VHH binders against MKRN2 opposite strand protein (MKRN2OS). Designs and how they scored, part 14

Target 1, 223 residues: MKRN2 opposite strand protein (MKRN2OS), of Homo sapiens (Human) (h3bpm6)
Amino acid sequence: MHCAEAGKALIKFNHCEKYIYSFSVPQCCPLCQQDLGSRKLEDAPVSIANPFTNGHQEKCSFLLRPTQGTFLREYDGRSDLHVGITNTNGVVYNYSAHGVQRDGEGWEESISIPLLQPNMYGMMEQWDKYLEDFSTSGAWLPHRYEDNHHNCYSYALTFINCVLMAEGRQQLDKGEFTEKYVVPRTRLASKFITLYRAIREHGFYVTDCPQQQAQPPEGGGLC
Below, E stands for the ipSAE of ESMFold2; O stands for the ipSAE of OpenDDE; V2 stands for 0.75 times the mean of E and O plus 0.25 times the DockQ between their complexes.

## First folded at step 4 (VHH)

Design t02 (framework vhh_h_nbbcii10_fgla)
Fold by ESMFold2-Fast, scan of step 4:
Structure t02 (fold): chain B 223 residues (1-223), chain A 122 residues (1-122)
Amino acid sequence: as target 1 above (223 residues)
Amino acid sequence: QVQLVESGGGLVQPGGSLRLSCAASGYSPFSEYSYALGWFRQAPGQGLEAVAAISGSGGSTYYADSVKGRFTISRDNSKNTLYLQMNSLRAEDTAVYYCAARFGSSWEYDYWGQGTLVTVSS
């Protein structure tokens, strides 16, 4: 009955010579109380896309989530993120100290990175088999788990590199994959979380110029 | 209950200055992100108009065009107090001045003071 938070966009609009962020244009300006009727705004509102999606609806994707709680409610910007790979049936494969888990729920608010391009012909058809075969390997048994270099991230990246090699593409190391695909999304997510929480608590967020700094999460690693 | 009490109003000559204060009671000091505060006024026979507002963070201020450059809004969260410094007062500034506070996600000001009269006259 509760509305999902994933997919909820933010709106930015102009009034009182300020940028005002909210979930929707309010009837009255939060600063001056004047009626905002659609024709009284200087510019059309700009939508800020929600960086989070229901990972169980994302096929053949790399997912990130906080190890505890959700991005919008509990994530502190510094704690470790847990990662996984989706199959075509809404199952998220992920590696922990308990071995490979196949989750049917729990990834409803995730950052998603699509792994298949239109030019990866036929891979979608073989994806679930490849992922299951990879995941039943003795390399991913519980006793093999190690926080620094045999963890959820190395599991996911190794599978991604198997896919890349099968498609005749260059493998990526952790730094290359993180910098190219993960950091831009976590940076965007951090900015969104900050705005979302302010709006949820106060109904709006006000600034007199575009924000200059929003740093990616610090101190936390990728599992 | 949250109660707002204005002070500092009175009779002043055109070109004079007044400083209004609004003290809040019935609540703990909130963080700078907890609420927004504003000053509104109502001249005899007229509706309420916004004069100045300050965001919960104190980083953003609004002023009506009629008071820009003459009035300054400020807040002290440690004292639960909102201020309006009014300079170069004009006859048209004569009104009852109300302080108002917004808490949480409300789009309207939830709490209002009883008002303080400012009369600008010879």
Scores: ipSAE 0.000, ipTM 0.391, lowest interface PAE 13.4, mean pLDDT 81

Design t03 (framework vhh_rezetamig_d1)
Fold by ESMFold2-Fast, scan of step 4:
Structure t03 (fold): chain B 223 residues (1-223), chain A 120 residues (1-120)
Amino acid sequence: as target 1 above (223 residues)
Amino acid sequence: QLQLQESGPGLVKPSETLSLTCTVSGYSPFSSEYYWGWIRQPPGKGLEWIGHIYHSGSTYYNPSLENRVTISVDTSKNQFSLKLSSVTAADTAVYYCARFGSSWEYFDYRGQGTLVTVSS
């Protein structure tokens, strides 16, 4: 083994007409054992960013996390996800059967969706007050909680739509928000988890890499 | 059962203050469950949120309008009001008073709307 420690990001490189994924470029190719000094690689290695962030460091964002455990270690792909909204001071507001919780910890490995564009400085300045006053409404008391229609997701989406309306923008229903913002990120996260766990178990992961494959169209931009 | 009704002048001169009142029947504007406020629709455009007031008296205004907007409540008459200062032709719109709650995407209640034209 040339390296025992896991990196924060994943590395993808080309050798033996394969894409090889690892925590770092190894000294020798795991497939052919050839030395991988700088002149032996066909293309420069690519860093694959971790799709998970510390939610407590994300301002004015919609966060997703597993209800139990972390994405990389424990998430089984089937268990429910819990959602919340961050303020500007590292607090994650989230709604459950116990009412609105204001978490200072527990969201260190989250999928984050930014809710403010750079040109929304007016909303940013009043965000914490608006979120707190929204969250103290009688609508979000513990006895109002209902798993299917009045839950952590409807709490977060209702606040997001308040922000959109305040900015003169079109409101989104649950299906629209989920398909446009949530699904692409959870798909990316699922792929990353698969790669991460395989690398952790075997030291590397391999996929086919035809040299003549046309580059796919670029995916959707920032939300 | 719940009804909201706007009242106020339909014509305002440029640079003057637009004043509208909403009368609420069948429901108290001091309910801790809802916000009460104003939205408008300029001709050929979508709905624009102006602002709302919570039962505690806290007010929240559209940042684009906040320097010109005041929303207040008169509990003795079950009314809340909008004042929009320094109006221009761009403020010409149908103005609605509305109830805002936990289901923004499911618009529950608004008044019939009142057209306010800004012209000299």
Scores: ipSAE 0.000, ipTM 0.270, lowest interface PAE 12.9, mean pLDDT 79

Design t04 (framework vhh_7b2m_4)
Fold by ESMFold2-Fast, scan of step 4:
Structure t04 (fold): chain B 223 residues (1-223), chain A 118 residues (1-118)
Amino acid sequence: as target 1 above (223 residues)
Amino acid sequence: EVQLVESGGGLVQAGGSLRLSCAASGSPFSEYAVGWYRQAPGKQRVVVASITSGGSTKYSNSVKGRFTISRDNAKNTVYLQMNSLKPEDTAVYYCAARFGSSWEYDYWGQGTQVTVSS
């Protein structure tokens, strides 16, 4: 869709010995007002990818979203995240106190973790059947829901492990999956949210460039 | 906290129309997004239409062009206008509400039966 900030990448560029973050490279430096023709930048601008995607457009993926609100606007960094698994047709399967839900909406701003590897031949064709059969199990009825041990995360991870076992791969425990796949993405998301909100408020965000690690002068030997 | 009550269901001939109402009590309803779901015998509950607190609407492909969802915040009511009804529209229709942009619907009505005869 057009024109709102959601979905836009951030741009980082160097000027005035600073890193400047914005939605696009401005014509003039916000700090010194100098014209930023291409040759006046020290290095090429870097695009910082938006870590959020429309989960309903992601196939065979593990999704994370805040329980209330969206990442960019309302998420406070403290509230629990809700998780789900996508099928190949835009439906997000997720487990709550109401049982397994099959959502056609609500995951338009999600962190996505693709679950199929390029060498998992044929799994895509069986994915929707596997997910539906798994989700129809008596293990995921509403009365089985437990906040700490039988919740949206254990539902999703159990399905992921069923896929891994079907492909002859090692299962992952909660700590392994979280550290390897979830934490790196939530860390990037947190940084992006901070930058995004600052840019929305002020039009840009500025940080000091890290100083190069200069070795101290060595005694001034010959030469 | 919100309580939802559906009404307007009934028996209708194919090609006919029905208007379902979802009346809310409790918290300010204008802050809630509301969806209409349906469940036919032996089938899973599926989404039909939804409306956000701001009035943005979405429809399932099976009802697009035939059904219209609308809201009247002054009356704490959401409507589903159902035109050109088909026998395959026969189901129990549920309304559901969620605060803001919550991922799930927290409040559900008891449902209202819609039966479309050929």
Scores: ipSAE 0.000, ipTM 0.095, lowest interface PAE 18.1, mean pLDDT 80

Design w08 (framework vhh_7z1x_3)
Fold by ESMFold2-Fast, scan of step 4:
Structure w08 (fold): chain B 223 residues (1-223), chain A 119 residues (1-119)
Amino acid sequence: as target 1 above (223 residues)
Amino acid sequence: QVQLVETGGGLVQPGGSLRLSCTASGFTFSDYYMNWVRQAPGKGLEWLSGISSSGSTISYADSVKGRFTISRDNAKNTLYLQMNSLQPDDTAVYFCARFGSSWEYFDYWGQGTQVTVSS
């Protein structure tokens, strides 16, 4: 992953009766070569926010990343995603066949789901203690790992439900959490990946009017 | 077979104290994070306090912080909750609960012990 492109928003603008996507508005239209700086565009360019963030800068959040590589460059849309929980000091707690890992790096391109509501001030102060204590439990030893029901996702969701209960809130099952929080973000991420790769390969991406949306990946699981 | 048995509940006057005990059997108690949870009549479950397997890390819900003290004796397989300055709003069934390998919040809890704070 190259620093110059990491975290960069995409730009959508209108010219030649087309929607043109790029990293920035070019000096000349890639379709007609007309100078865009000498004339005002009919519509203002629209910024498309990058759905990925540096997970090590996200406090008290649920993170998703590909098990291998990065979303923008290597993710194939089929491979399983790995999940983790951040503490307040840039460490990502995640559960694997090697037990609970405490990563200081590797989550620089993640989908982030904040877990604390604005009114949960007291929980943030107790968060690191809750997470560390939960993670040192005998429940999360390496020999207890198994792919279907005792994995990175069940680790993360069990901790999330601990937090929800502590705050007097409704617990979520796997289907509820996945549908409400994960699916909308992975759908947005898939669309962004498609646009990003096309722009990297060709310098820009063009769509008809009206715009057509890329289909989210099917298959591949959550840990 | 895993068992958690709570004792020590009862009727107490406002401002009074009670100590709850939870005796564990059927598993290695010293390997597990343990919790106290309560349920008031007609309300959902409220988490109160948790303690790490070693006892070194302890957490409390804001509603009980400063009034309740959780502790454990791993040699006796027993979890405790010392409850001071009890108020009518503390009236509930109190459960001892284990964090386990389940992705559900608790994999085992006891039958509960009733605490009633009334004049």
Scores: ipSAE 0.000, ipTM 0.177, lowest interface PAE 14.6, mean pLDDT 80

Design w09 (framework vhh_h_nbbcii10_fgla)
Fold by ESMFold2-Fast, scan of step 4:
Structure w09 (fold): chain B 223 residues (1-223), chain A 122 residues (1-122)
Amino acid sequence: as target 1 above (223 residues)
Amino acid sequence: QVQLVESGGGLVQPGGSLRLSCAASGFTFSYESSYALGWFRQAPGQGLEAVAAISTSGGSTYYADSVKGRFTISRDNSKNTLYLQMNSLRAEDTAVYYCAARFGSSWEYDYWGQGTLVTVSS
């Protein structure tokens, strides 16, 4: 039975003086229908990395996901993103109107931002205890939730700043954290989503090749 | 309303010990879920460094790598007091030590003591 590779990296290859994006190199060119059997491409296909990871496999990380559905299928590029913090055992801590949730599933397609540097092993050993202790605070009870200043993002960023302070590092406000860590990843994700949806709908996506291809020598001419 | 007052600083020889105390008023340690508590220090001409922290729920502790194995943070809820036991003191531990408390929804430690000077010299 066929298993779709849609959740993996995309492939970009050259044919017909175009860049063609697909999930895998097809047997025939979608533009000219010529057989592309192995090694008929002039250059090796380029892999475009999937910007999404299974958040439950990411330790000590800040995660983003759409509040409804998945990035690849339902996200419209405009709707609110829900955020959470992972512990070392695959649980995603996140704050909502129902209080702090501890999710063992639902974050399988997330943007992940690692919060610990490799040399912060001492913090990693205490991470789960810190996160649980922070999350049981009276500040994060259901009745304190509100959309503008006491939400999933302020919960996550307040915890991140606690970690930064404990490590003697500079704290970040929402604008600083968003611009430095979130925006670059969401831009990459948006580009990937556009390509992925086009390929899913049409089987491929085509762009003009900006590189002029060398013309074959002509047997005739003025000189 | 919330106030933190440090005591126990002073002059000590390398290898010696000191115990710092932080008396809290305006809140009680029985309201554990409302605050995280910590010790910070600032050496002459340097920036603020986090030394140790203790949760108010579950009793989790953190220590900076520079003090691990030498310093112990603790609290006495009956006395509403935070402690920092400093053993095997080194010249580089010379600093003003600050007690700090954070309300759970704050971006930073909101409440700070006035500081107590610790000088380690032979």
Scores: ipSAE 0.000, ipTM 0.132, lowest interface PAE 15.8, mean pLDDT 78

Design w10 (framework vhh_7b2m_4)
Fold by ESMFold2-Fast, scan of step 4:
Structure w10 (fold): chain B 223 residues (1-223), chain A 119 residues (1-119)
Amino acid sequence: as target 1 above (223 residues)
Amino acid sequence: EVQLVESGGGLVQAGGSLRLSCAASGFIFSEYAVGWYRQAPGKQRVVVASITSGGSTKYSNSVKGRFTISRDNAKNTVYLQMNSLKPEDTAVYYCAARFGTISWEYDYWGQGTQVTVSS
């Protein structure tokens, strides 16, 4: 049931010289109580896409999830995130102190970063074999897990770099990958979580100026 | 099941030539870097030549100019052409495959093929 919240968009509209956020355009303005259905809005409402998706439906993607609970309900913005790589059949490969896990469930509310570019069509046919061969390497045994340098993130990034090298592309270090692909998505996710929780509690959220992007979690890290 | 099978070894006189083949099965060979290694009795196994998935080659100083590594991805095979062979080239020759990075802890290895160069 909680997983049904993944993929639901928010609506932003203008009324009373303010930005109003809700799950849908209400019949009456929550601020002035005017009937919005009998009058045309000055500007068309804007849909704010849900940054979370069912990771088991994402192919060839890098996924992030909270270690405990879901982004929308439990995530505190500070706790570490766990990462994994999807194959083409709904399985999420991830590395922990128990070795490489192959999850068929648990990633139903994830941030997804697609790893295949449109010009990498041939790689998709070989992806599952490459990922399995990579994951059965002696490098990713349980006893080699180390929180700072040999963890879920280094597992995922090393595989991504193997794919990039195979395609004749430049490798990315952790800082480059994180800044370019992860940070923008976690900032959007944090803003969405704030809006979602406010709407869930109060029915709407209001601002009279452009919102700043939510900052990445200060005490949190990638596993 | 990943397998690398070396062939083409044998006995040859100094100044002669041999062509070694490494046939791969059980993985998508075109994406792997492949190296030729050799081990003489009582010596450490050392790298001889390597070729990346993109075809870039590297050679040890002892064989540079005499040996040529090449690959045929359609046949899942890597070759080592050995010219101007010397008695010092006598060793068991192994091929090894690694997925796109030198930081890999584990390589796929063949069983080896013996090369003996007589004076």
Scores: ipSAE 0.000, ipTM 0.098, lowest interface PAE 18.2, mean pLDDT 79

## First folded at step 6 (VHH)

Design y1 (from p21 with A33Y S53W; framework vhh_7b2m_4; at its last look DockQ between E and O 0.45; V2 from the best seeds 0.00; counts 0 for: pae E 10.3 > 2)
Fold by ESMFold2, look of step 6:
Structure y1 (fold): chain B 223 residues (1-223), chain A 121 residues (1-121)
Amino acid sequence: as target 1 above (223 residues)
Amino acid sequence: EVQLVESGGGLVQAGGSLRLSCAASGFTFSDYYVGWYRQAPGKQRVVVASISWGGSTKYSNSVKGRFTISRDNAKNTVYLQMNSLKPEDTAVYYCAAERLGYSPFDEYDYWGQGTQVTVSS
């Protein structure tokens, strides 16, 4: 069975003293029109990390998606985001004005933050029970929903903090969780969306190459 | 081998200043969220300051406007400038680094051995 991709893979390669971004290595350089073979590129093409994944294939994870539409097609960078927590079967528990939903679909293009490491197998065995028990409490009834202080994000973070407490760990407030775990991923997602749309519209995207001939360790254009 | 090494601790009079350094070997800080923690005798280890991979900083209320965290990626080093030191700042200070992709259930990926700061009244 094929793994569903949230979007096409992106690559970066160096030619004509530019970084060129595309979905695949083209037959000819889009800038100078020279034929490109494997031996004609100065550096091997670099795969750009895809920040999106099918959330239903992610166990025990915090997920982000746009409330409406998808990241690659519709997200404008300022529309509301919706969040949820996956159980061990990829069912996404999420809180809205309709109460707690248990979604088996709709999260196929998500940003994922894994919550459990493989070495935490004891918590994994209890995860589904904890999540279900948490979700059936009266705190998450539909009429308690409130956009600013009792919403999808507070639901997910409260659950995370219950698990952290059970593991003897310090709790995280919203600012701490957002800054440490969410913002780095949404910044990468924003860059990826910009590149993806430009390549889809124009066939490629070009930036100036730094004057030094060095690639960053992760393949990003930092130096 | 991967290691974090703190330095710059010592004995200082109240009101004085000290600069701590945290140097990384075996890996680079550029992709890491870095925090300074401290632990006084008989107390829990608590966060003092942190700096994101993009340079955003955060401070505990107890260090208010007295401490400044900074990073120098070229030297693979993070600093904590400590001004207006008080006896209550006496503790072992630890540097810790967390990289992208790790769970919030992990406190930090790497920890230093600690450096003693003693502030006499």
Scores: ipSAE 0.005, ipTM 0.293, lowest interface PAE 10.3, mean pLDDT 80
Fold by OpenDDE, look of step 6:
Structure y1 (fold): chain B 223 residues (1-223), chain A 121 residues (1-121)
Amino acid sequence: as target 1 above (223 residues)
Amino acid sequence: EVQLVESGGGLVQAGGSLRLSCAASGFTFSDYYVGWYRQAPGKQRVVVASISWGGSTKYSNSVKGRFTISRDNAKNTVYLQMNSLKPEDTAVYYCAAERLGYSPFDEYDYWGQGTQVTVSS
């Protein structure tokens, strides 16, 4: 029973001069118990998008998932992440001590980094072949697996770099790729997880409204 | 209007130095990965140096030890200090900025018009 819970959006609304986060807008404010039914437009709830996606629905993407458990349930922020690359059909190619695997399931809650733009038709047409050819190379045999240097991340990055090279583009090192593409998404995911877990436990989460820095009084233009 | 403006190019003798500047308007460099590229006549455009939002730098092998990329977020400007210039460094130099968090296969979001660097023998 793939827990449908992975798809719950969060909402943020303003009340009692606070930001209140919840899975849905409650009938009454959890702080003051006032009815929230007559909301002014200014108090409209804002939807917070779920940063997690079904990796099998993400074509030509770099995927991250916990090695064990799920982001929303068991992930502690320090545990190892497993990475993979999807083909055009949602099969996830990933490298482990068992060699290259082609997963049709197991990535239902993933962080996704799209690799191809929708308009990159030529590359998309060749993507599956390229990925398969790459994956069948002797470089990615099980006995060559090394936790620190020849692992799931290096597999994915090497593939990406091969494609970049073929396109005459500059290759990315691990640090650059991580900083540029992985870290922003994992930060967002971390924030979401924190909110999600808090709401799950307490029903809501409350933060202070950033004090609108008082715009310095518009200096009254001396007419 | 979003714009990148390169400056500091010119004619210099071999062994000389130049400092290129790339000033951004309409957006902030702090949210972008910034790179210097160069294109020599009849050659492809190639990356010279890049700097991340966190300050991580990367250089092509041809300019390592001679060129330094830096950023000033307060001035919304990226610099390329070029020392020990060689005739082979003659090219049009371009500044490019790419927003973080997109695809590695994306093109840079913004390009400057380029500045000519000519190194005489």
Scores: ipSAE 0.111, ipTM 0.475, lowest interface PAE 2.0, mean pLDDT 88
ESMFold2 (binder alone), look of step 6: mean pLDDT 79; pTM 0.799

Design y2 (from p21 with A33Y L100F; framework vhh_7b2m_4; at its last look DockQ between E and O 0.62; V2 from the best seeds 0.00; counts 0 for: pae E 6.7 > 2)
Fold by ESMFold2, look of step 6:
Structure y2 (fold): chain B 223 residues (1-223), chain A 121 residues (1-121)
Amino acid sequence: as target 1 above (223 residues)
Amino acid sequence: EVQLVESGGGLVQAGGSLRLSCAASGFTFSDYYVGWYRQAPGKQRVVVASISSGGSTKYSNSVKGRFTISRDNAKNTVYLQMNSLKPEDTAVYYCAAERFGYSPFDEYDYWGQGTQVTVSS
């Protein structure tokens, strides 16, 4: 038994007028069973980008993970997501009913939104201090936690807005932040999870390829 | 090289229509938040419309109901359909893109060179 297969890459290739998704190009097409030697594919296989990263290797970032379990194994798309902010060492500050925790582990499969750009090195040196000072204020004590108005998300967004204000920028409301920065990433993650699980369980996943309808004069492609 | 190229500008009579295109080369738009901006002579550049990677749209009040932003990811292009044009719409129109709305601290990853729209009375 080995865990060597963890984190397999996903690819897409075209055969039988379908897009076929898998972990690798198989020797035979799963639809028609023909040998797929490199000269049988209509176009080169395309690698599918992995939307997840190890959050503890992300500096100064907004992270999302499932409250329970992991994205690839357990997340059902409906369970709550937990949120945190990394310091410059990859420690994840996150607020819950237990107060602010400073996690050195548990965020190894996260969606990440970087908060600082390379030209903000001065802010990076102050980041850890600002985050710690923000986190030790009385606003984030355990008994102040409230599911709707004073939660992990409001903690993270309030900190982000404090930093934006310090940079002379306008604050972001929750709706704007979510729609602009979070939803695009969770949508990609949802699609990736669906593909990954289908391939793990069935060996491949198939969709239609309508743009491949043109017929070359000498074409002899099956399916 | 990575570029955004606007096209479709020109001179049009008030009440007329134009369709602007913003085509990407060297990268794929599908993961990008795209905005259309305009800059009138002597004025600051202001947002007109935006579209998320998933297709959600937003418009400034001055163009709401008259302009429509859309995207065609297969053609790697974003469009701005401008109807019922007014002389006040005269400006250089720019498109800009950022990946995923990449970061709240990011400036846009790419800007186009701009296309002139002139609306005569």
Scores: ipSAE 0.070, ipTM 0.477, lowest interface PAE 5.7, mean pLDDT 81
Fold by OpenDDE, look of step 6:
Structure y2 (fold): chain B 223 residues (1-223), chain A 121 residues (1-121)
Amino acid sequence: as target 1 above (223 residues)
Amino acid sequence: EVQLVESGGGLVQAGGSLRLSCAASGFTFSDYYVGWYRQAPGKQRVVVASISSGGSTKYSNSVKGRFTISRDNAKNTVYLQMNSLKPEDTAVYYCAAERFGYSPFDEYDYWGQGTQVTVSS
């Protein structure tokens, strides 16, 4: 039963000079109760993509999930996130106080950051070996776990950096990686969660239409 | 058309200073991570400095304390102030731009043609 909720797309439509968000286009506007059936093409609903994916379907990716609960249900925006790396078969390698785990399930609602592009065939062929070799290193034994410096995030980032180094590429520090790849996706997720929860509770969510900044009158070129 | 155009390179004596500029056009510069790279003859291209859209900077160890990267999003320009130049800094310097958020293994989206910096002893 848990799998069905993760897939609900949101829609946005315009009515009453507002943006209205819902899981589906209602028959009547929740604001004015007018029938929405005769919509002009200009008022076509826009689909808002779900930022969450099944992590086990995301190959060679960096994954984020709440340590406890799910993004849509329990995540409060401050709770700790757990991170992992997927192999080519959707197994999620992740590091905790228990050591490196290889999860075949549990990441069904995740934020994903693709690490390899589809055209990176050479890296993809070696990915599973690299990941396994890396993960079996004594560096990632359970007793070496430390919440601040030697944790799930450092595991994932260290792996990424090892691969980058092997490819002769510049390594990424935690700040750079976070800012460049994590923050944009978590922001999007946060917005989605807010909308999703509001709609779940009230049936719809309403925002103001961004005021079309009046294009300054094109100064009439004095011919 | 997307372009990155480097300028400000040249010949300078050891201990001297140069300021490189890279003018970007044809894309939303503010949304990109930008950096300076250099390639010395017979060596690999290496990162010198980078700056995020938010202004976070990173430097290679070899240039820390001597070089400063900055950006002006209003002018779609990134700068590299190079002070206390050394002969070892002799290289072709390249500007690069990368869009945020795709993959750590992604290639830079755009590269300049490079500008020669020569530091004489």
Scores: ipSAE 0.192, ipTM 0.570, lowest interface PAE 1.5, mean pLDDT 89
ESMFold2 (binder alone), look of step 6: mean pLDDT 80; pTM 0.805
ESMFold2, look of step 8: ipSAE 0.032; ipTM 0.444
ESMFold2 (binder alone), look of step 8: mean pLDDT 80; pTM 0.811
OpenDDE, look of step 8: ipSAE 0.183; ipTM 0.563

